# Miniprotein binders against q9h3h3, part 78

Target 1, 235 residues: q9h3h3
Amino acid sequence: EDGFTAEHLAAEAMAADMDPWLVFDARTTPATELDAWLAKYPPSQVTRYGDPGSPNSEPVGWIAVYGQGYSPNSGDVQGLQAAWEALQTSGRPITPGTLRQLAITHHVLSGKWLMHLAPGFKLDHAWAGIARAVVEGQLQVAKVSPRAKEGGRQVICVYTDDFTDRLGVLEADSAIRAAGIKCLLTYKPDVYTYLGIYRANRWHLCPTLYESRFQLGGSARGSRVLDRANNVELT
Key: E = the ipSAE of ESMFold2; O = the ipSAE of OpenDDE; V2 = 0.75 times the mean of E and O plus 0.25 times the DockQ between their complexes.

## First folded at step 7 (miniprotein)

Design uk (at its last look DockQ between E and O 0.02; V2 from the best seeds 0.00; counts 0 for: pae O 12.1 > 1.5, pTM O .625 < .8, copied fold)
Fold by ESMFold2, look of step 7:
Structure uk (fold): chain B 235 residues (1-235), chain A 81 residues (1-81)
Amino acid sequence: as target 1 above (235 residues)
Amino acid sequence: RRYRITVTVEGLDEELFREVVEEVREFAEELGLEVTVEYRDGRVTIVIEGLPREAIEKLLERIIELAKELGFEVTVTIERL
């Protein structure tokens, strides 16, 4: 958890956002083309910088799928960031509650379920399942990181449009589980990302709101979800 | 769309249990819904059926607030009917 590691992760995320993305956009591309696209660009083989032998010849920051009903919800990110600076100079306490209020006030409400998988069949299979769920309308938008030079775990991000709507977040978890995903999921509101608040931050804030663990049998969702801030189990 | 919410509480403090049940009953009654309460193996289960989608977050906020105030752990199950 050193500050160097957190700062490096933030810089890498910003660089990936600025590089080209490989996008399957169901709003403009027929769903029948999805399987061919998935076969052409498996995330375990798409390289961050376009290595020889990879399917991409240029750098790729993210591989993404936009669903038929995906409508970008522009929030007031610049206003959010300005209010964040003002809050820090005000001397008022910085808590999860103040972050939540800033996000609500500026309508920066999106968040994402995250999963980390090593390169290989398990990652590619998980991504394919998520991508199909997006194109079929159970999920709205997802992205996956490409393979880094050294290798290591890659991340799949599955977005929701309102982190304050717990049912909506749980419905996305359920759709992920229905796609056959059994690994640990964690949920992070985008407000933390836009304000550069990562695991090792000076305010000791925890950017993870929920943890989802696969549950064999039992609830209809197929998972056990912990609301970490409130110590409440949701299912 | 309509939902069933099941609130499960462990800890077995009868006074605490009564407060939780009354809060849930009050919420349900304002919507014209009935509540089922069962005790099994030291666990209390409170069920509301027929909740509209827009009521879910408000109920969750009330349960979570109550859990923090009274210091109990709760499990909430949400099912679409």
Scores: ipSAE 0.287, ipTM 0.750, lowest interface PAE 3.9, mean pLDDT 86
Fold by OpenDDE base, look of step 7:
Structure uk (fold): chain B 235 residues (1-235), chain A 81 residues (1-81)
Amino acid sequence: as target 1 above (235 residues)
Amino acid sequence: RRYRITVTVEGLDEELFREVVEEVREFAEELGLEVTVEYRDGRVTIVIEGLPREAIEKLLERIIELAKELGFEVTVTIERL
């Protein structure tokens, strides 16, 4: 059952990546148009399949905002996947260090802070804060999942260029917190997504490297960041 | 009214279990629930104070959904304290 569920979720995620995206590109669109775009496409109302009465009539995979400095570089994902299959066949131990080395070798270094929020005002407000931070250049790129038919939580993904750059990961956390986000954040490398490393994976690998908890009256970052792999606080 | 929700996840390592606990905590916080989450010996005990039954049922539904999403068998017990 577990394998089928993980494969199903992976297939749904791949299908969402293949469907049209609603994109605000700050490289081509004036920042002054952001508020009108956010009002037109609030993520709590944008539906995955373009349901009647939604702002979208067609399927939407993601809603995204690209910053001025955004450059899409996914690295060699195909080479990464081939190396991963070969590694699994070799019977060699698979560790977080193994995944890090694969990511470096294939230049698949992107990662994301994840937040899960119920559809509604809090989600739309969170997304608006993130979108502004991206357009203002405090963040590079973010995306949010559209509303599913069954409801459930929507995910906001805030990307960083290099999951191995601890400082860059922490700077993105600080920018997210500065945007007014107070929920739990988890940081997941994209290599883990591309290799199908989910929760309950057969290698017992934690799919999230960092956790950020909002802290009232804390440090200038307003969060406490935990390195999950080492169980060490970074802030 | 106090309720103890005990979530037992079988076959999870401590790390995955911690992740499930945090998702449950986050979801409880989204529902505006003050939850105390205790982890001991592969068992999460969620103590929820002052909740309407409907909020507890929603939390349980989400825990069950999360368990399905993650491919875990979760046993949830609700005790009124």
Scores: ipSAE 0.000, ipTM 0.277, lowest interface PAE 12.1, mean pLDDT 79
ESMFold2 (binder alone), look of step 7: mean pLDDT 77; pTM 0.719

Design va (at its last look DockQ between E and O 0.01; V2 from the best seeds 0.00; counts 0 for: pae E 19.4 > 1.5, placed apart)
Fold by ESMFold2, look of step 7:
Structure va (fold): chain B 235 residues (1-235), chain A 83 residues (1-83)
Amino acid sequence: as target 1 above (235 residues)
Amino acid sequence: SETIEVTVTEETSPEEVAEEIVKALEEGAEKVRLTAYGPEALERAFEAIAIVAKRLGRKVKVESIEIREEDGKVKVIITISLE
């Protein structure tokens, strides 16, 4: 229940990335096993540190599902980070365009739609829908945080492979909505994550590229997507 | 209350799309509906919207984005207006 800063968020993210993950990998596991796996490891019950009575006996950093077409490629993250450090000392302006170019140059193009939900049935149901969409091929890769503390919100991340591919990002939003997800979604390119740039950053950069709101009276897919980088808004 | 339809193709430059949007708005259209098939056309639609905002010195409001699959192709419909 303690407050947090950008440095604390980065440290927690790194620790979670280093701990073991619970993974359903559709490339090596039959799709018919998914429902049993989901029942064994609901994200509201999987604890960050393996508490007694949890389905997991060891710490878990993330719960993930990999689709049949998942091909891991993080790009040149080390070169990206080195170039970022050099840019900061150069005195040149730091803008969203600068980060976009760094991401392109170093092939760090992935990004993710994010949703935040309290522990419980809604979280577990949303995760199950997302996981099925990944295994069925409508989405590529997703992960959800484990339960870290009583009452804290958890995050589902739904990845896309290229944040500069607007159609691909919008198709992922549509697939999320088709899985029954109605909450607010925000989209963050991974370049911001690898550089430790969060909402409260000294450059006043907005790490959220898109915001998606479900509209009750819309089409069957119902999304209203705001492109924050181009100063273009939805209603 | 008039909505003008603009179809964006992979053969139409973003500048041509922007000119169509500006012309429609200057002639009194309240909204412009852009229809794009596929990722190249969608990219051109977004580039055109940015050109329009820059040329007019006004914010362009994206009222809706609808994504559908028709005849094996992804169709994106973007409805815009001036804010």
Scores: ipSAE 0.000, ipTM 0.204, lowest interface PAE 19.4, mean pLDDT 80
Fold by OpenDDE base, look of step 7:
Structure va (fold): chain B 235 residues (1-235), chain A 83 residues (1-83)
Amino acid sequence: as target 1 above (235 residues)
Amino acid sequence: SETIEVTVTEETSPEEVAEEIVKALEEGAEKVRLTAYGPEALERAFEAIAIVAKRLGRKVKVESIEIREEDGKVKVIITISLE
């Protein structure tokens, strides 16, 4: 049950990438306008399809904030996908190492910390904290899903440039925690998304590389980060 | 065994898609590949899968989801089987 739901949500999230985004771009918009923008487009009220009474009249795929240092680089996703198809046809074993190599070869290195929150104040507050961290340069880019008709959980995605850079991944976790986020975080490389690797996939690959749990009075990072692949605590 | 392909468009109802899937499975298809163009078609595809599961009283397994861009649209390919 959980596997199908995860795959469904992931596919919907990717499809939403093609719909219009509500974007605050710190490269072109003064940081002083962020609060007004957040007030105008609280994620819990922005609706996926522009429902009556929502802040948006048109469909919105994502609400996003771009930091000053943000540079969109998706790499060679098409080449990645072609190589993946060829690999599947070859019958060669597929491992996390295989995926890492494919990602490196095709320069598809982005990944994201994910958090799922119910619509409401906690979500909007969390998003506001993340958005500020992005605008302040502690994070590079983040997005949040709009409210669905079903009222399900919304997802906040906080990106890092390179999922193979463990330090960068951990720094992003620290910044998220510093922004006041206390929920469970999972880290997923975009390559896993592009290749359709979700929970309960046929290759039995874990799509989550890292998990972060908030820890009171713990490390300077305020979280415990688990490397899922190696089952090792990194903090 | 044969993989049957089903195309899902914005005009195709989830029920119609479900009927095609059920027919394919009843005819002995091991897998059904759904191709959805755009977010609405994708939603319909998943709704169809849910209908199939309910109608057959069996769990539907998603074997794979592939996402492509074609002609400025998202093309999602969902391959399913019965557990």
Scores: ipSAE 0.184, ipTM 0.617, lowest interface PAE 1.9, mean pLDDT 88
ESMFold2 (binder alone), look of step 7: mean pLDDT 84; pTM 0.808

Design wa (at its last look DockQ between E and O 0.76; V2 from the best seeds 0.00; counts 0 for: pae E 6.5 > 1.5)
Fold by OpenDDE base, look of step 7:
Structure wa (fold): chain B 235 residues (1-235), chain A 83 residues (1-83)
Amino acid sequence: as target 1 above (235 residues)
Amino acid sequence: SETIEVTVTEETSPEEVAFRIVFALREGAEKVRLVAYGPEAVYRAEEAIEFVEEFLGRKVEVESIEVEEEDGKVTVTITISLE
């Protein structure tokens, strides 16, 4: 994917953040209503712009599920961006360590496991498994992109509170695998998204910190997790 | 109304600028001030606005353009909002 395409996709994803979300909030809604909500708003049928015959008549940016322990904390993203601009102007070398320090300093520590799936039953089933895991408290929060007009792949994002907490990142991978997800997962810090660090960025930074591959008959985790920065298997 | 400033340099891609604008708007900015250093940066800011309009599906209003010249360096400040 061309760097331009990655930046466009990221800007589209951010634009989607500004449109209405379809949210199941487990803090306010009984878990017993989840199945009815999933049936009402299957991700493969919910359309980005509210197309005729879709479950939604209005634009939908994301479909999301909030767990009982979910607390939105975005940190100081404005301060992060200002510091990033100042860093670029300084001509100082930019490394993954630099981004990590910026993230820590500004408390922008969230990250996400990403999976891309074609619209259809497999996507809806994957989403239902993730949504249940969130409501059951195995995961904190997840979202899925609605169906685009051209029928491209939809993305499920499963968040963790701290991308620097390797154990927490691995626990989320385990929970995703326990929910029956077998596809490739990639982990990206939100700080990379906020700073425009995508594929083919001018700093040659890899925006993916971890990669998880499903493993049959392997360890209790059911996956192999690769640290992409160090090219080391963690599991 | 919260105004967020975005710096545009000759090294900043239009896509990066557009991203920063969308981000600022997403974070609740009512206005974004693009500070462009030099003529190439102005061009990149203009292209970025076009990308923002595409991404958001909304028109961007240019509220003001200010030009400052100091020691032969031109700085252009473009203030934008969503219609």
Scores: ipSAE 0.421, ipTM 0.789, lowest interface PAE 1.1, mean pLDDT 89
Fold by ESMFold2, look of step 7:
Structure wa (fold): chain B 235 residues (1-235), chain A 83 residues (1-83)
Amino acid sequence: as target 1 above (235 residues)
Amino acid sequence: SETIEVTVTEETSPEEVAFRIVFALREGAEKVRLVAYGPEAVYRAEEAIEFVEEFLGRKVEVESIEVEEEDGKVTVTITISLE
């Protein structure tokens, strides 16, 4: 657990990207097939390396749903990595402002809302709700990790195109909540993921930009979303 | 691109090097060129290769090792690919 470095965890996550993904692609697959696909590949049952008794016989890195309007644009990821390497050898301080500027300069603006759930019914139900929201067009793309052999928590990632577009980020939060999800959500810009910057990293950077807490009090049920970089409520 | 360079220094952990190698391979690199500045950096690069093999479940081929010396400073370039 807490014995692994941030860099170790980042490398492990990147390795999962290289294994096959199980994808429902609404751009090429009729929406009427979604429920059967969800039943065949529940994230609590799909295993990372294809264990006996799993619905998958081969390794699976991620389970994903692509919306009908999904048009991926990751930006200048190669230039971002090169500039990051140069910055590390330059002796200049590495700050949250530096990372934000790198992301803007290289047009690596995507990010994702994250939720962590234990394997089981609650995870599978949450994933199904998110997947339906993607196919229905309220969200553009989402993925969920497969079951780890160690039985740890799994993660659902719900992507947005631009972490600087706060309205778009808030709209994604609203769509997640409309699917009945009430747990804590944290938002991580993809620049941190591409550079391998996780919690407890050696630069002591905080990769969480926004937090969303579901609020049941008062007259309106809704999210309270906090910008953690500036300590400002967005809602 | 086909070949990606990764810089390794005495301050670079083997896990950071492993992350950069896996990232490059994920983005479509056919070869990764590890540029290690000094003997400690070389050790870290070799340990990183072992991590990469464990995370990918695949073997890494070391295709070449080139050594340069300038003003008493030794730079070792290790070119790797997936088997």
Scores: ipSAE 0.028, ipTM 0.569, lowest interface PAE 6.5, mean pLDDT 84
ESMFold2 (binder alone), look of step 7: mean pLDDT 85; pTM 0.825

Design wb (at its last look DockQ between E and O 0.73; V2 from the best seeds 0.00; counts 0 for: pae E 8.1 > 1.5)
Fold by ESMFold2, look of step 7:
Structure wb (fold): chain B 235 residues (1-235), chain A 83 residues (1-83)
Amino acid sequence: as target 1 above (235 residues)
Amino acid sequence: SETIEVTVTEETSPEEVALRIVFALRYGAEKVRLVAYGPEAVERAEEAIEFVEEFLGRKVEVESIEVEEEDGKVTVTITISLE
């Protein structure tokens, strides 16, 4: 990760959003086909630009699984962006509460749990577990980045539909842990993504709302979830 | 709306401006209006446009440039779109 700014990493993520995706859509594809699809397109082998020897011959921005209940809605993103611009010129303070209110006002409520894993078996196994949880209905939608030529970690994103619904966010954490995933999870509301607010932002906002750490013998679920905005433990 | 305004000042990173341009155009804006406060901000807006072209591999069309002055302050508004 050394030698890259958060802005460049964000730009690469946005470029990936614009390229074609490899999608398993449970709304239109029988669940019995999932295992074959996972075997054909392991994220450690699917390449960003379709390298020779890859399962994919064309560029792939993301590998995604849509659950049977997935209903795309991003809310009023254009209105959010306009209001954000007006706020910046207003002289009013910009705080995490300000971002929360903008998100609520414009119905941009989705967010995601993120995990970063190196290419290889651990990544492919984690992705397979997440994908099965989505198809089985414990999670609604997830995506994983393909392998980039420059190496480094890949990311799995597990979406929730309302970051203000703390119970729903914690239920998604539980479903991820039930799939056997023990690494650090961080949660980022999509409002930060749509406004281009990343770790090195000039307002010193923290785009990570929650952190989840797996602990043996900690909480009843084995997760320790910290609310970064209020510095309080939720579990 | 179909046009999104992006504020550019002497403290604004060209990379930040470029991301905001890309976000606006990707999510449905037809045009972006870069509002640059002062000559340094204009240079940053121009750098951002170059970054967007490199990032997307597409040319940016500058549709208009408007200069306004109020109380000794100069504001340059650059309206852009993708070709």
Scores: ipSAE 0.012, ipTM 0.485, lowest interface PAE 8.1, mean pLDDT 83
Fold by OpenDDE base, look of step 7:
Order: C-alpha cells, then structure tokens, then sequence
Structure wb (fold): chain B 235 residues (1-235), chain A 83 residues (1-83)
C-alpha cells in the first residue's frame, strides 16, 4: 500500500470519527436488546453515506458497542499534538521510544486490535461475536467501519486502555479468539494513528506493535502473538 | 487550545500536513495556523488545504495570510478553519 493511500485512509478514518455513530451502549441499554440492534444494523449493510435501501438514511462514521466498564478517556490529545509539532520542528530523531514517551507523558495510551474483513456474513458474524464479548464484559469497547461505496474491506477495532500493558493487550487477543475470530489481528496504538504513523511513513516506523495469528490446538489463548518491534513470540 | 500551529517545511509532504490539520480539527481545534517556511512550504500548505477539503468533504475557510520576511527568508502564516 502506497504511503499516499495510507494517509488517505487515515484521513478518511478521522473524518468518519466526526460523523454520527451508531452506538449500542451496554451501560444504558439492556443486553437483551443487543440481538435486535445487531439485526437492525448489520455492518455489511450499514453504508458510510446512508445510501438508498441501507438501514441508515444519514451518514454513519462508525458502528460501536460500549461495555459496562467503558469510560472514555482520550488523555491530553491537544498537548500530544503540540508536543509532536515541536518535536518535528526540533529535528530530533523520532523512534518508537519517542512515540511511547509522548503517549505516556500525555496519557494517550489507548490501542486497538484490528481485523479487516470483506463485507458479508463473515464480517457480520465476527462483529456479532465481538459485540457480545463487549456486552458480556470480556472486552471494553469495539467499533466497526460501515460499508464503503466501493465495497472495500471493513475494519473491526477492539480497544484496550493501555498499549504499554502487554498483559492487557494479550487478554484482549484471547477474548477476541474466544469470540470465534480466526483471522489475522494487528495491534496499533492510537497515538500512532493520531500522529500519522502509517505504512510507509517517513520515519520508517512500524505502525503495528503486535500481530496475532490463530492457532488450532495451540495454547489456551488459541493464537500466537508476535512482538513486531523485537520479533519475539509472546505466547 | 482553540488554535493549533502546524509547521510546514520542505521536508513535509502535503499529505502529511493535511493529516496534521485533520488531526487538529478532529481533536478540538477551532483554527489551524499553518506556518510555512519558504516558497516550497507555501505551495505544500496550499496543497494540504486541498487535501483537507477532500478528506473531510468540507470547505476550508482561509481566515488570514500573514507574510514575514527576515534576512531574505520568507515565512507565511495561513490561518484556517472549517466552514
């Protein structure tokens, strides 16, 4: 994927964050309503711009599920941005350590497991499994992108509170696998998204910290997790 | 901050600048101040604004353009917001 394409996809994702979301909030909505909500808004049919015949008439940025323990904490994102601008103007080298330190300093510690799936039954089934895991308290929060006009792959994002907490990241992988997800997962800190660290970035930074591959008959986690920075298997 | 400053240099791509602008706007900046160092950076800032309009599907309003010249170096500050 060309650097230009990665930057466009990033901008589109940020633009989608600014549009209305379809949210199931388990804090305010009974868990018994989840199945009806999933049936009403299957991700493969919800369209980004509210196309005729879609479940949504208005634009939808994301479809999301909030768990009972979900508390939105974005940290000091504005301070992070100001520090990032200052760092770029300083000419100092930018490393994964630099980004980690910025994230810690500004308390921007969220990260996400990502899976990309083609529109259809497999996507909707995967989303339903994730949504149940969130409502059941195995995961805190997840979102899925709506269907684009061109029918490209949709992304499911499963969040963790702290990308520096390796155990928490691994626990989320285990919960995703327990929900029946067998595809490749990649883990990306939100700070990398916010600061424009994508594939082919000018600093040659790997935007993915972890990779999870499904394993049949393997460890109790049902996956192998690779630390991409150190090229070490964690499981 | 109501206004975020984004520095544009000869080393920054228009796409990178556009992402920095979108990031600022996404996270609560009302205005973005583009500080462009040199003529090439000005062109990149202009191209970045076009990308922002494309990415967001919204028009960018240019509120002000300030030009400073010191020792033969030109700095252009473009302040923008969303319509």
Amino acid sequence: as target 1 above (235 residues)
Amino acid sequence: SETIEVTVTEETSPEEVALRIVFALRYGAEKVRLVAYGPEAVERAEEAIEFVEEFLGRKVEVESIEVEEEDGKVTVTITISLE
Scores: ipSAE 0.397, ipTM 0.743, lowest interface PAE 1.5, mean pLDDT 89
ESMFold2 (binder alone), look of step 7: mean pLDDT 84; pTM 0.814

Design wc (at its last look DockQ between E and O 0.46; V2 from the best seeds 0.00; counts 0 for: pae E 1.9 > 1.5)
Fold by OpenDDE base, look of step 7:
Formats: C-alpha cells, sequence, structure tokens
Structure wc (fold): chain B 235 residues (1-235), chain A 83 residues (1-83)
C-alpha cells in the first residue's frame, strides 16, 4: 500500500466518523442487553450504506461499544496540526520522539489496537468477545467498521487512553487476548492519523508503534508484543 | 458557528489538506477556512475540496474567496461548508 492509498483509507475512516454510529453504551444500557444488541447488529451484516436486507436501512459509519469508564477526550488536535506545520517549515528533524512530544504537549494521547478480519462468523465472534470485555470493564471503548460493498476486511479498533503508557497498552493487548482474539494486532497512536503519518510517509516513520502476535502456551499474556520503533520484544 | 482554519502551503499535499478539512468538519465545524499561501497552494486547496467531496459523498459549498496581496505575496482564503 502506497502513501496515497493509506491517506485515502484514513479519509474514508474519518468520513465514516461523521455518519451515524450504532452504539451500545454500557453507562446507560444494562449489560444484560448486550447479547440481544450483538445479535441485532452483527458487524458482518451491518452495511456501510444501508443496503437492502441489512440490519440497518441508513448509512452506518461505525459500530461501537462504550465501557463504564469511557470518557471521550480528543485533546487539542487543532493546536497539534498547527505545531506540526510549523515543525515541517522549520526543517528540523522529525522523529518518533518529536511526535510523542507533540502529542503530550497537545494532549492528543489516544491510540488503538487494530485487527483486520474478513466478514463472517469469525469477525462477529471476535467483536462479541471485545464488546463483552468493554462492558465488563476490561477495555474502555471499541469500534468495528461495517461491511463494505466490496466485501473487504473489516477493522476492529480497541482504544487506550494513552499511547505513551506502555503498561496500559500491554494491558489492553492482554484483555484482547483473553477475549479469545488470536490474530495479528497492530497499535497505532491517533496522533499519527491526525498528522497524516501513514505507510510510506516521507519521514520514514513507522505508523505502528507495537505489534502483538498470539503465542500458544507462552506467557500469562498469551502474546508477544514487539516495540517496532526499537525492535525490542516487551513481553 | 465554529469556523476552523486550515493552512495550505506549497508543501502540503491535497490529500492532507482534505484530511484536515474532514477532521474539522468531524469536530463540528460549520465552516472551514482554507488559507492558501501562493498560487500552487490555491491549486492544492481546490484539489483538496474535490477529495473532500469524494470522501464525504457530499458537495462542498464555496461560500467565499478572498484574495490578499502583500509585498508580492498572494494569500487566498477560501471559506467552505457542506451543503
Amino acid sequence: as target 1 above (235 residues)
Amino acid sequence: SETIEVTVTEETSPERVALRIVWALREGAEKVRLVAYGPEAVERAEEAIEFVEEFLGRKVEVESIEVEEEDGKVTVTITISLE
């Protein structure tokens, strides 16, 4: 995937943020209703544009579950973007450390574990496991993309509040693994998305900070987490 | 109505400008003001608007275009909204 394709996918994802969401909010809805909601809106059947015969008649951007402790905080993304432009104009070297400092300064600290799955039972089962983990308070918030017309892979995003909190990032990986997820996970800070740092970017920055691989019979965490910036295993 | 300003320079790709516009709109901006520095930046702003229309599946209304020239530098301010 070239940089252009990655920017387009990011723009499509941001455009989806503006369409209606199907949300289960554990703060207002009893946990006992989760199974009925999951059965009503399986991600593999919910369509991006409300196709005939889908559970949704209207466009859906995302399907999401909010945990009891969920509090949306986007930080100062406008200030972040302005500072990023000024930094580029200055000709100063841009490093992962630079981006981390910008994120901290502007309080844009959210990040997400990402998994890509083909539409079908495995996706719906994975989503159900994640949704339960969110409602049970093991995870804060998660979302899944609806089914596209072309039947491409759907993405599940599991958020953490602070990508600079390595322990919190690792705890979320552990919770995802405990929910029965065995696929490859990649962790991306939202700041990288907001600044347009995608694959094949001109700064040669890796937009993925962490990679998690499932491990059978291994550590209590059930995964190996690689720090991609330092090429060091954390687990 | 919240207006968010987006700076467009000769170094900014139209795709990145489009992403910033979409972000501004997502954050609840009713209007986005594109501030383009130089003629190449204007072209990039126009291309960015086309990308925004594609990404959102909605038309962008150009509400105003303001041109300022100071010391031989041209600054064009394009204010846009969604239809």
Scores: ipSAE 0.418, ipTM 0.793, lowest interface PAE 1.1, mean pLDDT 88
Fold by ESMFold2, look of step 7:
Structure wc (fold): chain B 235 residues (1-235), chain A 83 residues (1-83)
Amino acid sequence: as target 1 above (235 residues)
Amino acid sequence: SETIEVTVTEETSPERVALRIVWALREGAEKVRLVAYGPEAVERAEEAIEFVEEFLGRKVEVESIEVEEEDGKVTVTITISLE
């Protein structure tokens, strides 16, 4: 992982997308079953390729929780990608505003808060808190990566419907903090992923839109959120 | 949608080719056709297939290899799918 290109890491993540997912779907599964499911499949013990002694015998790409109101809609991804190709050949400048307009036009508006944690109790505890928030309706959808073969850090992704809706993004940050999570969070719109725009891209675009840092002193659920595109604090 | 074509040149890194292959497979492609222009591009395509096998944890099936030569230039088309 360390020292690999962005393309290498992105290809690994996309391969994980293709393997089976372990899903708790609140739309079809009673909420009373959540705690047993969490105990059976802690993300620090679920292995990417199904190691002996793990709870899974087959590959797992992601562990996910879908909330009661979850209705997946990626938007017009094919139209987005076609428009992006046309734009690249047009000679017109490519800016963060360009990506925002493409995302709006094609309704590819989802994005996610990300956090990275080492395998162990802290990761499993954070995931359990997020999963409960999803089932209780404070969040819509979250996923966590399984344990990598060499035991590197794992990622929790908490999705929001619309990266242009700052209030909604900030409400998701608050719900994450209310679950007791104090680590750094970064927010990335899905449009960058669908267009294959990663760090160190040739356009010098920054796929991270917001950063959230837990703020100590009087508010256990407070955070300081920075808009990285405009260098403006939102909170 | 059933077969996706990926162009490979000497300047394309094997990781970028591998990314495009995995991306196509994730989008539902049954086969990926790697069109490599020249011997260095063929090497890139071969390395990319190795990366894809590593990332997926399983073998890639090479279904066909087509070689054509036009105007002194060699083009190799490698058609792959999942085993």
Scores: ipSAE 0.419, ipTM 0.822, lowest interface PAE 1.9, mean pLDDT 87
ESMFold2 (binder alone), look of step 7: mean pLDDT 84; pTM 0.814

